# VHH binders against p91247, part 7

Target 1, 277 residues: p91247
Amino acid sequence: MAVDMIVEPKWVVQNFGNIRILDASWTFKPKADVAEYKAKYYNKFGVGMNELKNPEYLAEHINGAAHFNFDIAYYPSEDERFTLYTPEEFSSYVKRLGVFNGDHLVIYGRGKDGGMAAASRAYWTFRYYGYTTVSVLNGGIEAFKLAQGVVQSDSKAEGIRCKDAIHFPIGEVCAAKGFKKKTDCDQAFAAKGIKVGDTVVISCGIGLSASAICLAAARSGIVAKLYNGGVHELAYKAPQHLNMRVTLLLHAITVLRCTYIHFTFLYAIVIKIERIV

## First folded at step 23 (VHH)

Design t8
Fold by ESMFold2, fold request of step 24:
Structure t8 (fold): chain B 277 residues (1-277), chain A 129 residues (1-129)
Amino acid sequence: as target 1 above (277 residues)
Amino acid sequence: QLQLQESGPGLVKPSETLSLTCTVSGGSISSGSYYWGWIRQPPGKGLEWIGWIHYSGSTYYNPSLENRVTISVDTSKNQFSLKLSSVTAADTAVYYCAAEPEFIDYEELAKLISGTDSRGQGTLVTVSS
């Protein structure tokens, strides 16, 4: 369905969790040397994402927003600063940002123009590639904060960072007789890097295995939080905190279920919450 | 909506016992599914968890403190408490009580990731003569 081209900060706050947010912030700089860029970064999106960090994005961005980085999403050529990649190449980049087909994308910027120039450039880029469910956040991150929207920092000394998702089969804590001994479960959690006093969020694909794992974790002294949605909902709403392996495993279970092959082992994902100081 | 408020002395002499109470409003300790606990932040240092009591009654303490810490619940007053014995200047910190729900939805997960926790305002406890 059609979406508004421009959305207001209050709307974004109210629809948080039903949209995918991209930070299009770009810091002015001279055009990169074409030959040097081609050698180092052209069509090497992983390298670019690792090396071409934007300090303003790292310092503060809307909660859950990935960075659509102009220094990566485009390449310099002799005649242009922001030359467009082929659709196949661009698709490779945006997949690394966790963009799923069918998401309502909301793009924002920052600065004295409310980031409208940068956000609009990114908006038209997505339109060029055929992504029509895309909007610009009016007034950027500054207006979003005024509407009491939640922001985060990747570089703050204080805050919370989710650890990569941990695959945890129910068989690690249960057997045919019921729960395994506490000592065995303690060891199973420790083998996954989860210890007494850790805070974890636990989810699964069918809604039941996570409950048993939470109970075992609580017995082991772990602060276990059961996610109210399934792993598919979590993957849809917070892909930046999940890895592709978990997503592919959920897809494989769905496909095998459709072909009437049943897995006898259920699993959950465990997200360790670390409070970084 | 749960509300947590720390209370207790702001000054404790060395070798004495630090005692703090957390009063819970907007919910019941006995009927909720929460982990109830204490964390602290010494000046210029990071947050350090002290211990948790699970709604099932089980307690878990930070190993570095476990020989000095007792966390208890008074369900009739809807309060839980921290006692830290044999304090030294190293125990000077801002102390927070906290409630961690066992069951969360996406909105609560988003708040947790953003660094907005369900904890009290915090109270500075200074260990000094």
Scores: ipSAE 0.012, ipTM 0.496, lowest interface PAE 8.5, mean pLDDT 76
Fold by OpenDDE, look of step 23:
Formats: structure tokens, C-alpha cells, sequence
Structure t8 (fold): chain B 277 residues (1-277), chain A 129 residues (1-129)
């Protein structure tokens, strides 16, 4: 059955008993050491779920919601912040979250932009793995609370800029209370020259803002592709798609072993692809 | 890896309906992770987008063709189809069926850029009396 990609808090409250709610709250943290993570947590979801806790989720979450933890749902690799498990491995994790076949998943976040970046990232992740009944709760947990939902207890830098890419701030489609109205988003995309029929790839620092923008685009009827690896991967593998300044910055960060803390979730890039036949 | 194959008549008379089918192998259309659709290339012209169908049932058509285009999915056969009504000589082209992922990695991006992404080999459809 076709479901709305974005659902409003009132709807969630009304359908509370008929949906599976996931908390996709994620607090930024430095990328874990690849080898260490592999040894401790890779495909060891039980261990991860016990040791890698999110304080915000523990402090407060929607009743019955399981935590879709980005530190567990993905693993770090050399090239990606959030590398995707195999379908079989991911399924194992999802089962541990109490998700059953046929469940309508409603994913929410918190914080900036209503948590839409994280929630949307989770949304697209589930889409990647073939889940078809998935929605994002507009406005996150705060909006839910305002709608009288029941809950329980347990940045400086601008976005990366690319050469010949369309710079698209997340603020164009999201606000403090979540996603802007579809009509506002439609206008935002149109203002950037993004239209239905364009072949577009959307990317950002680590894939969160891009996820939200991609979801907004989808709602507006724009067929977009979410790039999983983020712009940092492109800097290494395809620097020709980035301006020199961004490339140098990313290299400097790598050399200095600095955290991606300065990569703000403020901007995504939209790349229009001209296909060669 | 997804494989796509176009099938249908290579000749259509003016005013008739062009009908093509794309058979998908190596994956299920019902997975919902792709847009399924069609593009074409008229002789001597660039690629033209025709339309997509999404797992949700949503369709996206080229505005220039919207009133004549219908894209549908048959999950039982793992196929999707194109119907283009009231064809004219302007509809003569090589038609490609394609699968467009919603979520891509670098490998898939590279394929997209290089034109080696999930698409059929193409089938020439000529509109002639």
C-alpha cells in the first residue's frame, strides 16, 4: 500500500497502535576507528545495542519507540561514515528493533530542523533495503509532544561546496518544526532550477542533510538519488566534481585526523547528471 | 545485478499506440528501491526522458508527453511497460528501459555518469505508414 512519506504528528497519535515507531536520534560524534569498530561492533548488534547508547533517546523518546542508532545501523569504513550492511546483516539488526514484516515504520528525530535530517537518513536506509511502508514524522519528537503524544524515559561552518553543483541549504526545506510545506519546498526547488524530470544526485558532508532534502524533493515529485557516501568520498574518488577549495579542506582534515565536526549539516549539493548513451 | 531487456514491435503506424515491455531480471520490481521507466533517443537528437513509475504507484511523466504516456508495472511477471498513444514520425527513436535507484553509492554514481547504469540495450521503434 502506498503510504505518505511524511506524516504529521496528529496522524501518528491517531494511528499510534497500528505503526512501529523508530527513534532515529543521533548526536554527532567523531568517526570511530575502522579497525576497532570492526573488532568490537561489526555485525555484533547485541553488543552495540548494549554499549552504544544515545543519552537523548534514553532521556526521552516516544512510547514504544525503538532506537534506530546510526552508530549501530551503519559501520565506519575508510571511505564512508555510514557504510551499509548487507541486506542479511541489516535484517538481523532490524529484527532486534522489533520490526516485523508488514509494519508501517514511522521514523522520527529531534533537535535542529526537527530532527528531519536523521529521520530522513533512516528513511532512505530502509528504502534502500526494500522497505516500502516507511514514513517520517514531521517535526520530530517535539512536534509529537505538542500533539499530545505520549513519551517516556529508559554550528560555524557552512556546507561543502562543489564546482558546478547546485548549493541547496537544508533550511530551504526544513525549519525548526520540521519540513516546510510542500508548496514552499516546491518553490525552493524551482528557485534553484531543479525540476521534475531532472536526473539529480543529492549529497552532503555525511549524508544527513542530503537525506532530508532528497525526501523533500521526492514529496515534490522530483526524482532524486541520495548519495550514500557523502561529499568527502567524492573528494577522494572523484575530485573533479569538487572545487579546489573543498578538496584541499577535506585533505587537510584527513591529514590532521580531524573530526568532521566542521562539516555542518547546513548544505547539500545537487548534481544534475547528463547521461551519455 | 539488474538486467533489463526491451521488447515490442519495431514498427508502428501513425496514430497507433506504441507498446513496449521491459523484462527485469536479477532483482524484483516489487522491492520498491528503484524508479522504473523509459527514455528515448530520436535519430540525431539527445536523450529524452519519457517517465518513471515508483513503487508507491506514483508516475512521473515528461510534460510534453504526459497526455499520451502510460507506464505500468506487472509484478507477477517482473515487467513494466510503456504505452505511447497517437504516435507520429517524431516518436521514432531508440527506446531504453531503465531502473533508477533511490539510494546510490560511488560505484552506482560512476555507472550513472558513464552511462553503464541499469538500462536495457535499447530497441528501435520506427513510426511509418
Amino acid sequence: as target 1 above (277 residues)
Amino acid sequence: QLQLQESGPGLVKPSETLSLTCTVSGGSISSGSYYWGWIRQPPGKGLEWIGWIHYSGSTYYNPSLENRVTISVDTSKNQFSLKLSSVTAADTAVYYCAAEPEFIDYEELAKLISGTDSRGQGTLVTVSS
Scores: ipSAE 0.362, ipTM 0.737, lowest interface PAE 0.9, mean pLDDT 85
Fold by OpenDDE, fold request of step 24:
Structure t8 (fold): chain B 277 residues (1-277), chain A 129 residues (1-129)
Amino acid sequence: as target 1 above (277 residues)
Amino acid sequence: QLQLQESGPGLVKPSETLSLTCTVSGGSISSGSYYWGWIRQPPGKGLEWIGWIHYSGSTYYNPSLENRVTISVDTSKNQFSLKLSSVTAADTAVYYCAAEPEFIDYEELAKLISGTDSRGQGTLVTVSS
């Protein structure tokens, strides 16, 4: 069954008994030590769920919502903040969240931009693992409350950018209360020279802002690719490939010349790729 | 690892409809995070995007072909298809079916850039009377 990628709070309230709600709230924290995490939490979801609690989720969350915890749903690696488990491993985790086959998953966040970055990250993750009935709650928990939804107790996350890179601000597609209208997003993409049919890769610090931008792009019919790694990985590892196939030399040069990264939750970069066979 | 294979006639008459099918193996077309679609390369020309279909049923077509192109998915057969109506000599090309990833890591990015991403071997379709 086809579902809307983005659903409004009123719809969620009206369909509350027919959906499975997930809280994707995540509070920014430094990346855990890879070896330590591997030893303690990798594929040990029971242990993770017991020890890696989110205080914002505990404080307040949508009634009946399970916490899709980024500190558990992913694992850190050398190059990625949120490395993806195997399908089998991930399935083990989502079962613990009370997600069953056929569920219509509605994912929400909180905080800046209504939590659309985190919610969108979770959305793409579930899509990656083959879940087909997944939606993002526009505006997150605050919008839900305003729509007179029932909540219990939960909170938000941050990212990195290159100074000289061409950035796509998340504010172009998100506002304080969630995603902007499709028409506004269409204009934003057009203004950046992004059109349907383009091969584009979107990346940010740790993949959150990029996730939201990709979801907005998808709604607009733009088939963008969410890069799981950060811009730092692109800057250090991918520039050689970008030089070969990026459509705009200036973009490729900018990525290659990126020498320092600073923390940001506001920007992603869009890379157009020349397709070859 | 996804494997894609094009099938269909290699010769089509002008004004007829070009029909191709892509058979997907190594994964379900109703799973994963991919757009499914078609690209082509006319002789002596660059790669041209034809269109994509999302699992939701949404289709995205090249504006230059939009009125003539139809892409569909058959999940029961793990296939998706291309129909291009009213063909002319200009539609002669090597046609590739492809899986366009929505979520990529560095390895997949490298494959995408190098042209070794998930796509078929290609099939030549010649439009001739």
Scores: ipSAE 0.645, ipTM 0.860, lowest interface PAE 0.5, mean pLDDT 87
Fold by OpenDDE, last read:
Structure t8 (fold): chain B 277 residues (1-277), chain A 129 residues (1-129)
Amino acid sequence: as target 1 above (277 residues)
Amino acid sequence: QLQLQESGPGLVKPSETLSLTCTVSGGSISSGSYYWGWIRQPPGKGLEWIGWIHYSGSTYYNPSLENRVTISVDTSKNQFSLKLSSVTAADTAVYYCAAEPEFIDYEELAKLISGTDSRGQGTLVTVSS
């Protein structure tokens, strides 16, 4: 699907839970020594992400945004400051940024001209590597803030994004007399694409349904993590990690709280996480 | 805060058994609050799950490795181990031991997402003659 190359801050705020935001902020510094960089950081993205942190990004960035760090996304060569990695190498990096296939990437910058230069370079870089749903946030982080977007000052959102959030009714694993048979539960999880070895976080309104589902998952050998918070907390603190469908569902449930409080006890969401090292 | 450290030979010959140990500090393996296990990343490839062991003694292995993998716990040493038999070049990877909490808050979720959760630093194991 075609997307606008340039998106406005208000649009980003409105679509906050349905996009993957990348901070492309970069502060000018001299080109690193080619040999030294190659030895320390080339295709060692985990090391780079730990050691080459951007102070501006750490000080403030859009909530949930990962840092597309030019000091890591590219490597220096004799003639280029920003030499492009191979597609395979680049893919390894963007996975660490929590980018999934099909994501609508929204890239922003800061500083002069709203950071449009850096954001645009990142835009073209992603396009170069075949990403088709990429946009630049017009005006950068400052414009976003003026549009009442949420920003943060930690690095907690630099990692992976949840690929999918699945609605999982407790009735899938429980019946009137208690837990269903293990085989039935196994089938229920499989039907939702949840398998042994997957990293999943399970949350619900107040933790009760999620608790039961987690226990059923454990019995099936699925390493499920019970989230000690409501789905609303997740929606608020980490909306980018939830799919739009789940987000809308949560909003709908919130609106209907006055009439259907009991529904919050009947289902959980299962968030499948694509783990990174 | 749990700390995990992998240890073992970095070189294993083909057909031999890869053996790694994870030493846990800052908490007890017997607490029952975690799954303990191993993941690996072959060079140029994605992360691959190997297996988990639960405090109950239950083990869960990647089906592709199940016939070759054994994970065990030594509570007396606060360690758990990985054995992978009949190794080939395909088993060359950085191996990570990890503790997977069964119950998490937002802070822990954030750590999981950022890759700063309870796991070791990783150890490279090369299979070569």
Scores: ipSAE 0.596, ipTM 0.855, lowest interface PAE 0.6, mean pLDDT 86

Design t8
Fold by OpenDDE, fold request of step 24:
Parts: C-alpha cells; structure tokens; sequence
Structure t8 (fold): chain B 277 residues (1-277), chain A 129 residues (1-129)
C-alpha cells in the first residue's frame, strides 16, 4: 500500500503504534579515513553501534525510535562520503535497528530545516534498498515535541555552488520547521524551469540537501534522480559529459556561473540531461 | 541488472489503440527504486517522453499525449504496459520502455548520459491502414 512521503506530527501521534520510527539525526563530521574506517567499522555494525554513538540521540529522541546513524549506515570511500552497502550488508544493519520487512518506516531528523536533509537522505536510502512504505516526519523531532506541547528552537548553515548548473537552495522547499507546502514547492520548481517530464539529476556537497530537494520534487510529481555522490565527484569524473549533455536554464535567481566550487550546505544543483537513444 | 523488453504489434491501424508491454527481468517492479515508463522516437525526430508510473500508482504523462495515454503495472507478471488510443500516422515511432532510477551513482549517471541506461531495445510501431 502506498504511503505519503511526508507525514505531519499529528499523524505520527495518531499512528504511533503502527509505525516504526527511525531517528536519522546526524551531526556533520569530516569524512573519516577510508582505510581506518574499513578496518574498524566496515560491515561491523555491532562495533559501530557501540562505539559511534550520537550524543543528541542519546540525550533525547522520540520514544521507541532507533537511531539510523549515518556514521554506521554508510561507509566512506575515496569518491563518496556516504557509500552504500550491498543489500545484504544493509539488511544486516537494519535488522539490528528492529526494522522488519513490511514496516511503515517514519524517519525524522533535527536541527536545521527541521532535519529534513538527513531524514530525506535516509528516506531515499531505504527506497534504494527496496522499501516502499517509508515516510519523512515533517519538521523533525522539534515539530513532534511541539505537537506534544514541548517548545524547542532551531539553527541554519551554508550550501554548495557549482559551475553551469541550476542552483537550487534548500530554502526554496524547506523552512525552519520542515518542508514548505506542496504548492510553494511547485512554484519554486516552476520558477526555475523544472517541469514534470524533465530528466533532472540533483546533487550537492555530500548528498543531504539534494535529498530533501529531491523528495520535494517527487511530491510535486517531478521524476528527479538523486545523485549519491557529491558535486566534486561529478566535476572530476564527468566534466565533459555534463557540459555536453546538460541543458542550462537561464533564470536570474538560480543561474550562477562559478569558476570555483564552494562548499555550502544550503544549496543543491539541478542538472537537466538531454536524453539520447 | 535490470533487463527490459518491449512486446506488441508492429502495425496498428489509424484510430485504433496502440498496445505495448514491457517485461522486466533482473528485478521486481514493486520492490525497486524506479519509475517505469515509455519514450519514443518518431522517424527523423528527437526523443519524446510519453509517461511514467510510480510504484505508488501515480502516473505522469506528457501533456501533449495525456488524454490518449494510459500506463499500467502488472506486478504479478513483472510487466508494465502502454496504451495509446486514437493513433494517427504521427504516432509512428520506435517505442522504448525504460526504468528511471530514483537514486543513482556515477555509473548509472554515465549510462544515462551515454544512452545505455535501463531501457529496452525499442520496437517500431507503424500506424498505417
């Protein structure tokens, strides 16, 4: 059965006994040494769960929620911040989180933009591995707490820019308390010339902001592709292909030709691909 | 590795309904992270998007074809289908079924750019009396 991609706190409260809640809270950390991580934590989920604990999750989380920890759920590689495990390996991890096949997963985050970037990243990850009943809690734990009568405040950080791409700030689809209304998102995509039927790839620095934007796009009926890697990987591995196959829409608000790639967490890039036979 | 294969008649009469089926192997339609759909290339023209269907049942159609197009999924057969009603000579084209991944890595992006992504070999459908 199909579920809503984005669910509101009230709905979560009403369906609390029928869903599996995952906390996708993650604090930014530099990429770990690839060799060291492989030696200590790769496919050693028990060790990771014991040694790589998140203080925020431990301090407070939604009752019954397991921590979907990005430091464990993914592993670093030379080219990717969040490299995906094989389906078998990933299954081993999620079983440890108490996730069963057929569960309706509700994923939440915290902090900037209500944690929508992290929650959305987790959403797409579960989708990648074939889970079909997955939702993001709009507004994250802060919104949930407010729905329960608890008050909490949020903070924001910077996004990434790339040459010859449509710059799409996460702020176009997210606000302090989570995703904007669908109608607002529809307008945001339309304003940048992104239409239903377009072949679009969405990427950012490490795949978080892009995840949220991609989820918003999906809700708006835009069949976007989330790029797992970062814009740096694209620039390095396929600059010629991107230049030849990308259709740039010139919009005053979104088109910035940057000679240098800057790391900010508030922006994603949208690339329109010219399809060929 | 997903494999897609188009099947259906290569000849359709004007005003009739074009019907094609795409058989998917190497993965399940209901368990994958894909949109499923159809594109076509008329002779001497560029590639044209027809429509997509999501696992949730949501459909997205080209506005120019929306009133004539129906895409459906049969999960029991691991197939999805295209119906195009009231065909004319303008609907003569090579039709491709395709799987559009929601989440891609560099390898998949490269395939997309090179035109070797998850799509069928294509089937020519000619509309003629």
Amino acid sequence: as target 1 above (277 residues)
Amino acid sequence: QLQLQESGPGLVKPSETLSLTCTVSGGSISSGSYYWGWIRQPPGKGLEWIGWIHYSGSTYYNPSLENRVTISVDTSKNQFSLKLSSVTAADTAVYYCAAEPEFIDYEELAKLISGTDSRGQGTLVTVSS
Scores: ipSAE 0.652, ipTM 0.871, lowest interface PAE 0.6, mean pLDDT 87
Fold by ESMFold2, last read:
Structure t8 (fold): chain B 277 residues (1-277), chain A 129 residues (1-129)
Amino acid sequence: as target 1 above (277 residues)
Amino acid sequence: QLQLQESGPGLVKPSETLSLTCTVSGGSISSGSYYWGWIRQPPGKGLEWIGWIHYSGSTYYNPSLENRVTISVDTSKNQFSLKLSSVTAADTAVYYCAAEPEFIDYEELAKLISGTDSRGQGTLVTVSS
């Protein structure tokens, strides 16, 4: 049976029990090293699903949706970022997501413009492999929530209690001719709830804006720790190996939803560390 | 790998000056991108920062203590010290020296989030007559 290529949020809510839903959320990040990815993750879907989790998906997704993760569903090669697996390999991956022939599959994204680029990429990937009973949810998870659709979270908070990530524009501490005066920066940090003696972790795209903010914070008496990998590395590597606190990462990513370029040059996130015991 | 060891008297009389020294090994106080400082934990209470020296040479103190605190460095012995003047019973605590890196990688971030301690072992200082 033929299905519409694009479905509306109200239709999805009305047909919720009759469809299989995939979250195609992908957080922008640099292309992974080809040799390193091949050694660790190539055609090892269980390992990838365990280690390459997406914090936005974990924080919130449509109830029952599995994650179609671009960092797992494809592999990097010398010639492209998202190289297609063989049909047999791809089938092995999507079966782990609970996708079988004959089901009506609905794919959605999130963020700016409803994540239509990511959802559309996933849609065409399924069509490439011959899966034709597939649709894209118009407007993504944001539109689905406006239509009063049910969402869920797979995350919980334990241990260290981190305050919400603070959006911090570089313009708060820099002007056209360099750093603002110390007293101006002191006020900027205080206005964001960051006081002398606080320990903070500061991150941005590739560390450029965060480096400047970190230096200004240190001058203002704040114990500022620069995370050298940037926020995209946090999203890419969390919470592998060390059972990293998902709440901290999800808060940092959730409040910072800008594009790579905008994030890299205009602001950073600042995370206060408030140790419980 | 940096190692920190507190040393100093465990008993201080009221109104006197508490004096502690932290000996640093496995790195140089003058060369690294570290905050070198002191924190304390009064009995039954949470951690309280006292102050630090940024590698730039600037010092910053907890406002509640700033009139009584001096943190100094002896680069020839690779040590930094805490002096807290005019102590009272409220200053009884376990005192820790700490080295807080300004630049962290993923492994260091994971340790911080997991609560792994990068402080010295701590020394109990009791203020009593």
Scores: ipSAE 0.018, ipTM 0.543, lowest interface PAE 7.3, mean pLDDT 76
Fold by ESMFold2, fold request of step 24:
Structure t8 (fold): chain B 277 residues (1-277), chain A 129 residues (1-129)
Amino acid sequence: as target 1 above (277 residues)
Amino acid sequence: QLQLQESGPGLVKPSETLSLTCTVSGGSISSGSYYWGWIRQPPGKGLEWIGWIHYSGSTYYNPSLENRVTISVDTSKNQFSLKLSSVTAADTAVYYCAAEPEFIDYEELAKLISGTDSRGQGTLVTVSS
């Protein structure tokens, strides 16, 4: 479907669960050495994503937004700072950001121009590759916050911190005859890094698998909290608690129209709460 | 909703038993789906989990304290208690009672993420002769 090329902050807040948001923030820096970049980062998007981080994005970004990093999405060449990859290479990069064909993308930036230059560059790049369901957020993260939009931080900060969501199949604690022996369940939780006295939040698609895992966890001495809203609500309200692998799986289920009933009866998502404050 | 208050002696002699009581108001221990438990903070150290009692009556103790700890519930007084036997100076700490709900919605999850406290005010217990 056709989408507006520029969207307003209030529209983005109203449509938050139905769009994919990219942060296009880029901090000016000298062009990287072409030979060294080619050796380390060219077409090695996972390496670039681990090593080339933007402190402003880490400190604050729109909730759930992945970083479309110009230092990764393009490569330096002798003639250009931001040389375009082939369509196949670019597609490989944006899939790592959780962007799949058919998503409505909304791109934003930050800074004195409302990030419009950076966001517009990223917008044009997606259009160049034939991705037309893309919009720019007018006024960037600053305008989004003024419209009461939710932002998050990935920086190391004190307080309650959540690790990656843990994939926990119901078969780890149940078999056809019922719950496994307590000592087997103790081992299953320990193998996932969940210890006696830990606080965890457990969710699944409709609450059935999570309820059983919650009961087994309580028997094993884990402070288990059942999230009543299900994994899909958790994914769009608190995506920071779902790791990239779980996010990609949920996206694939939605796009491919996979059966949710297998998902909801096979496993739950367990989120370990790391600090008592 | 719930309010928790620790009570008990502030001084305990070495080798004796530390006994604390947590009084629960704003809800019932027997009718709520909560984990009830104890946490302590020794001077200059971080928080250390002691143990929990599930509303079903099952108890779960920190393995490092397991042989010395008993947690019990008195539903008629809406209280739960901690007994820590054979104390030494290393057991000097601020002791907190705590309640953790078993079932949460998104708003309760948001409070947990923001660090909203679910424990009592704390009481200093000093082990000294």
Scores: ipSAE 0.012, ipTM 0.478, lowest interface PAE 8.6, mean pLDDT 76
Fold by ESMFold2, last read:
Structure t8 (fold): chain B 277 residues (1-277), chain A 129 residues (1-129)
Amino acid sequence: as target 1 above (277 residues)
Amino acid sequence: QLQLQESGPGLVKPSETLSLTCTVSGGSISSGSYYWGWIRQPPGKGLEWIGWIHYSGSTYYNPSLENRVTISVDTSKNQFSLKLSSVTAADTAVYYCAAEPEFIDYEELAKLISGTDSRGQGTLVTVSS
């Protein structure tokens, strides 16, 4: 299938679950010694991936993006910094990045030019090897963040990480006559591993059951944040924060079309924000 | 844009009351749907949530501290405060004030995930004789 050569950050955010993303970040450095590189890393992609880490990629990259590392994807020769591997060797490298035939690849970089030079080199490298369903993200990770795209870090820091989504039916806090007693709701939250002072993000398909759960959580001393976009928007924009069971349930709810009668049986997802010590 | 600044004494004697004030600018405490609260980080340890106050006046405290902590709001000065009584050396920490919105969109979620929050610069409070 034909794809656009350049895609805009908004498009990438909107299509996040349907594309494979590669970070093409490269930090300038002197050309490696040709003989030493050949002995240590040439055609030894696993070794290179373990030893030739890029600190900027580890510190921050688009969520789910693998690193297309120029220090691994190419090798130095006498007259070139970035000599091309054979197609078979290159294929071996990109399979380690999770790239399969038919995937729509989106490549990005970072820095003053929006990473366009690095991303463009990677783009033409894939084209050279016959991979045509590939695009460059216009403006790189910086523009992606401005379009409210989600990034991650592989390093430890004073950061926040999401745990897997918690299934939370409205019936845990509501009954036919209204909200259950505070003590019953306290126990319902505790049974799900949610305690006083925890910060949670709560969402559902139409926003009504999540609102009730937020109110009950606040009464129980939980810092409850209501995600107004709904679980379908979250599944589109940030599927990495949902698990497979929640995703399948969202599709079932969509097919059945929620009704007023089904409102009391809808569930919300609760994402516990665990602050890193 | 909301900005928070801590103020108060950097040294408190044991058994006395630690008292800090957070000044809010770029928004009003009374017009926003926020939890306003305090976090601390003891030397060499992780962040510990002290408590928060909802803009409605309701308070919620860390159970380990709740007998000693009071958080209050002064809407006329656009400030909220922390009082922690009967302090010991274990209460030595960097204290931060913070704002936690009740309603978030995707932009706010992305900031939360990236480790960005609406928190002050922090102020070191040492409990020493």
Scores: ipSAE 0.012, ipTM 0.473, lowest interface PAE 8.5, mean pLDDT 76

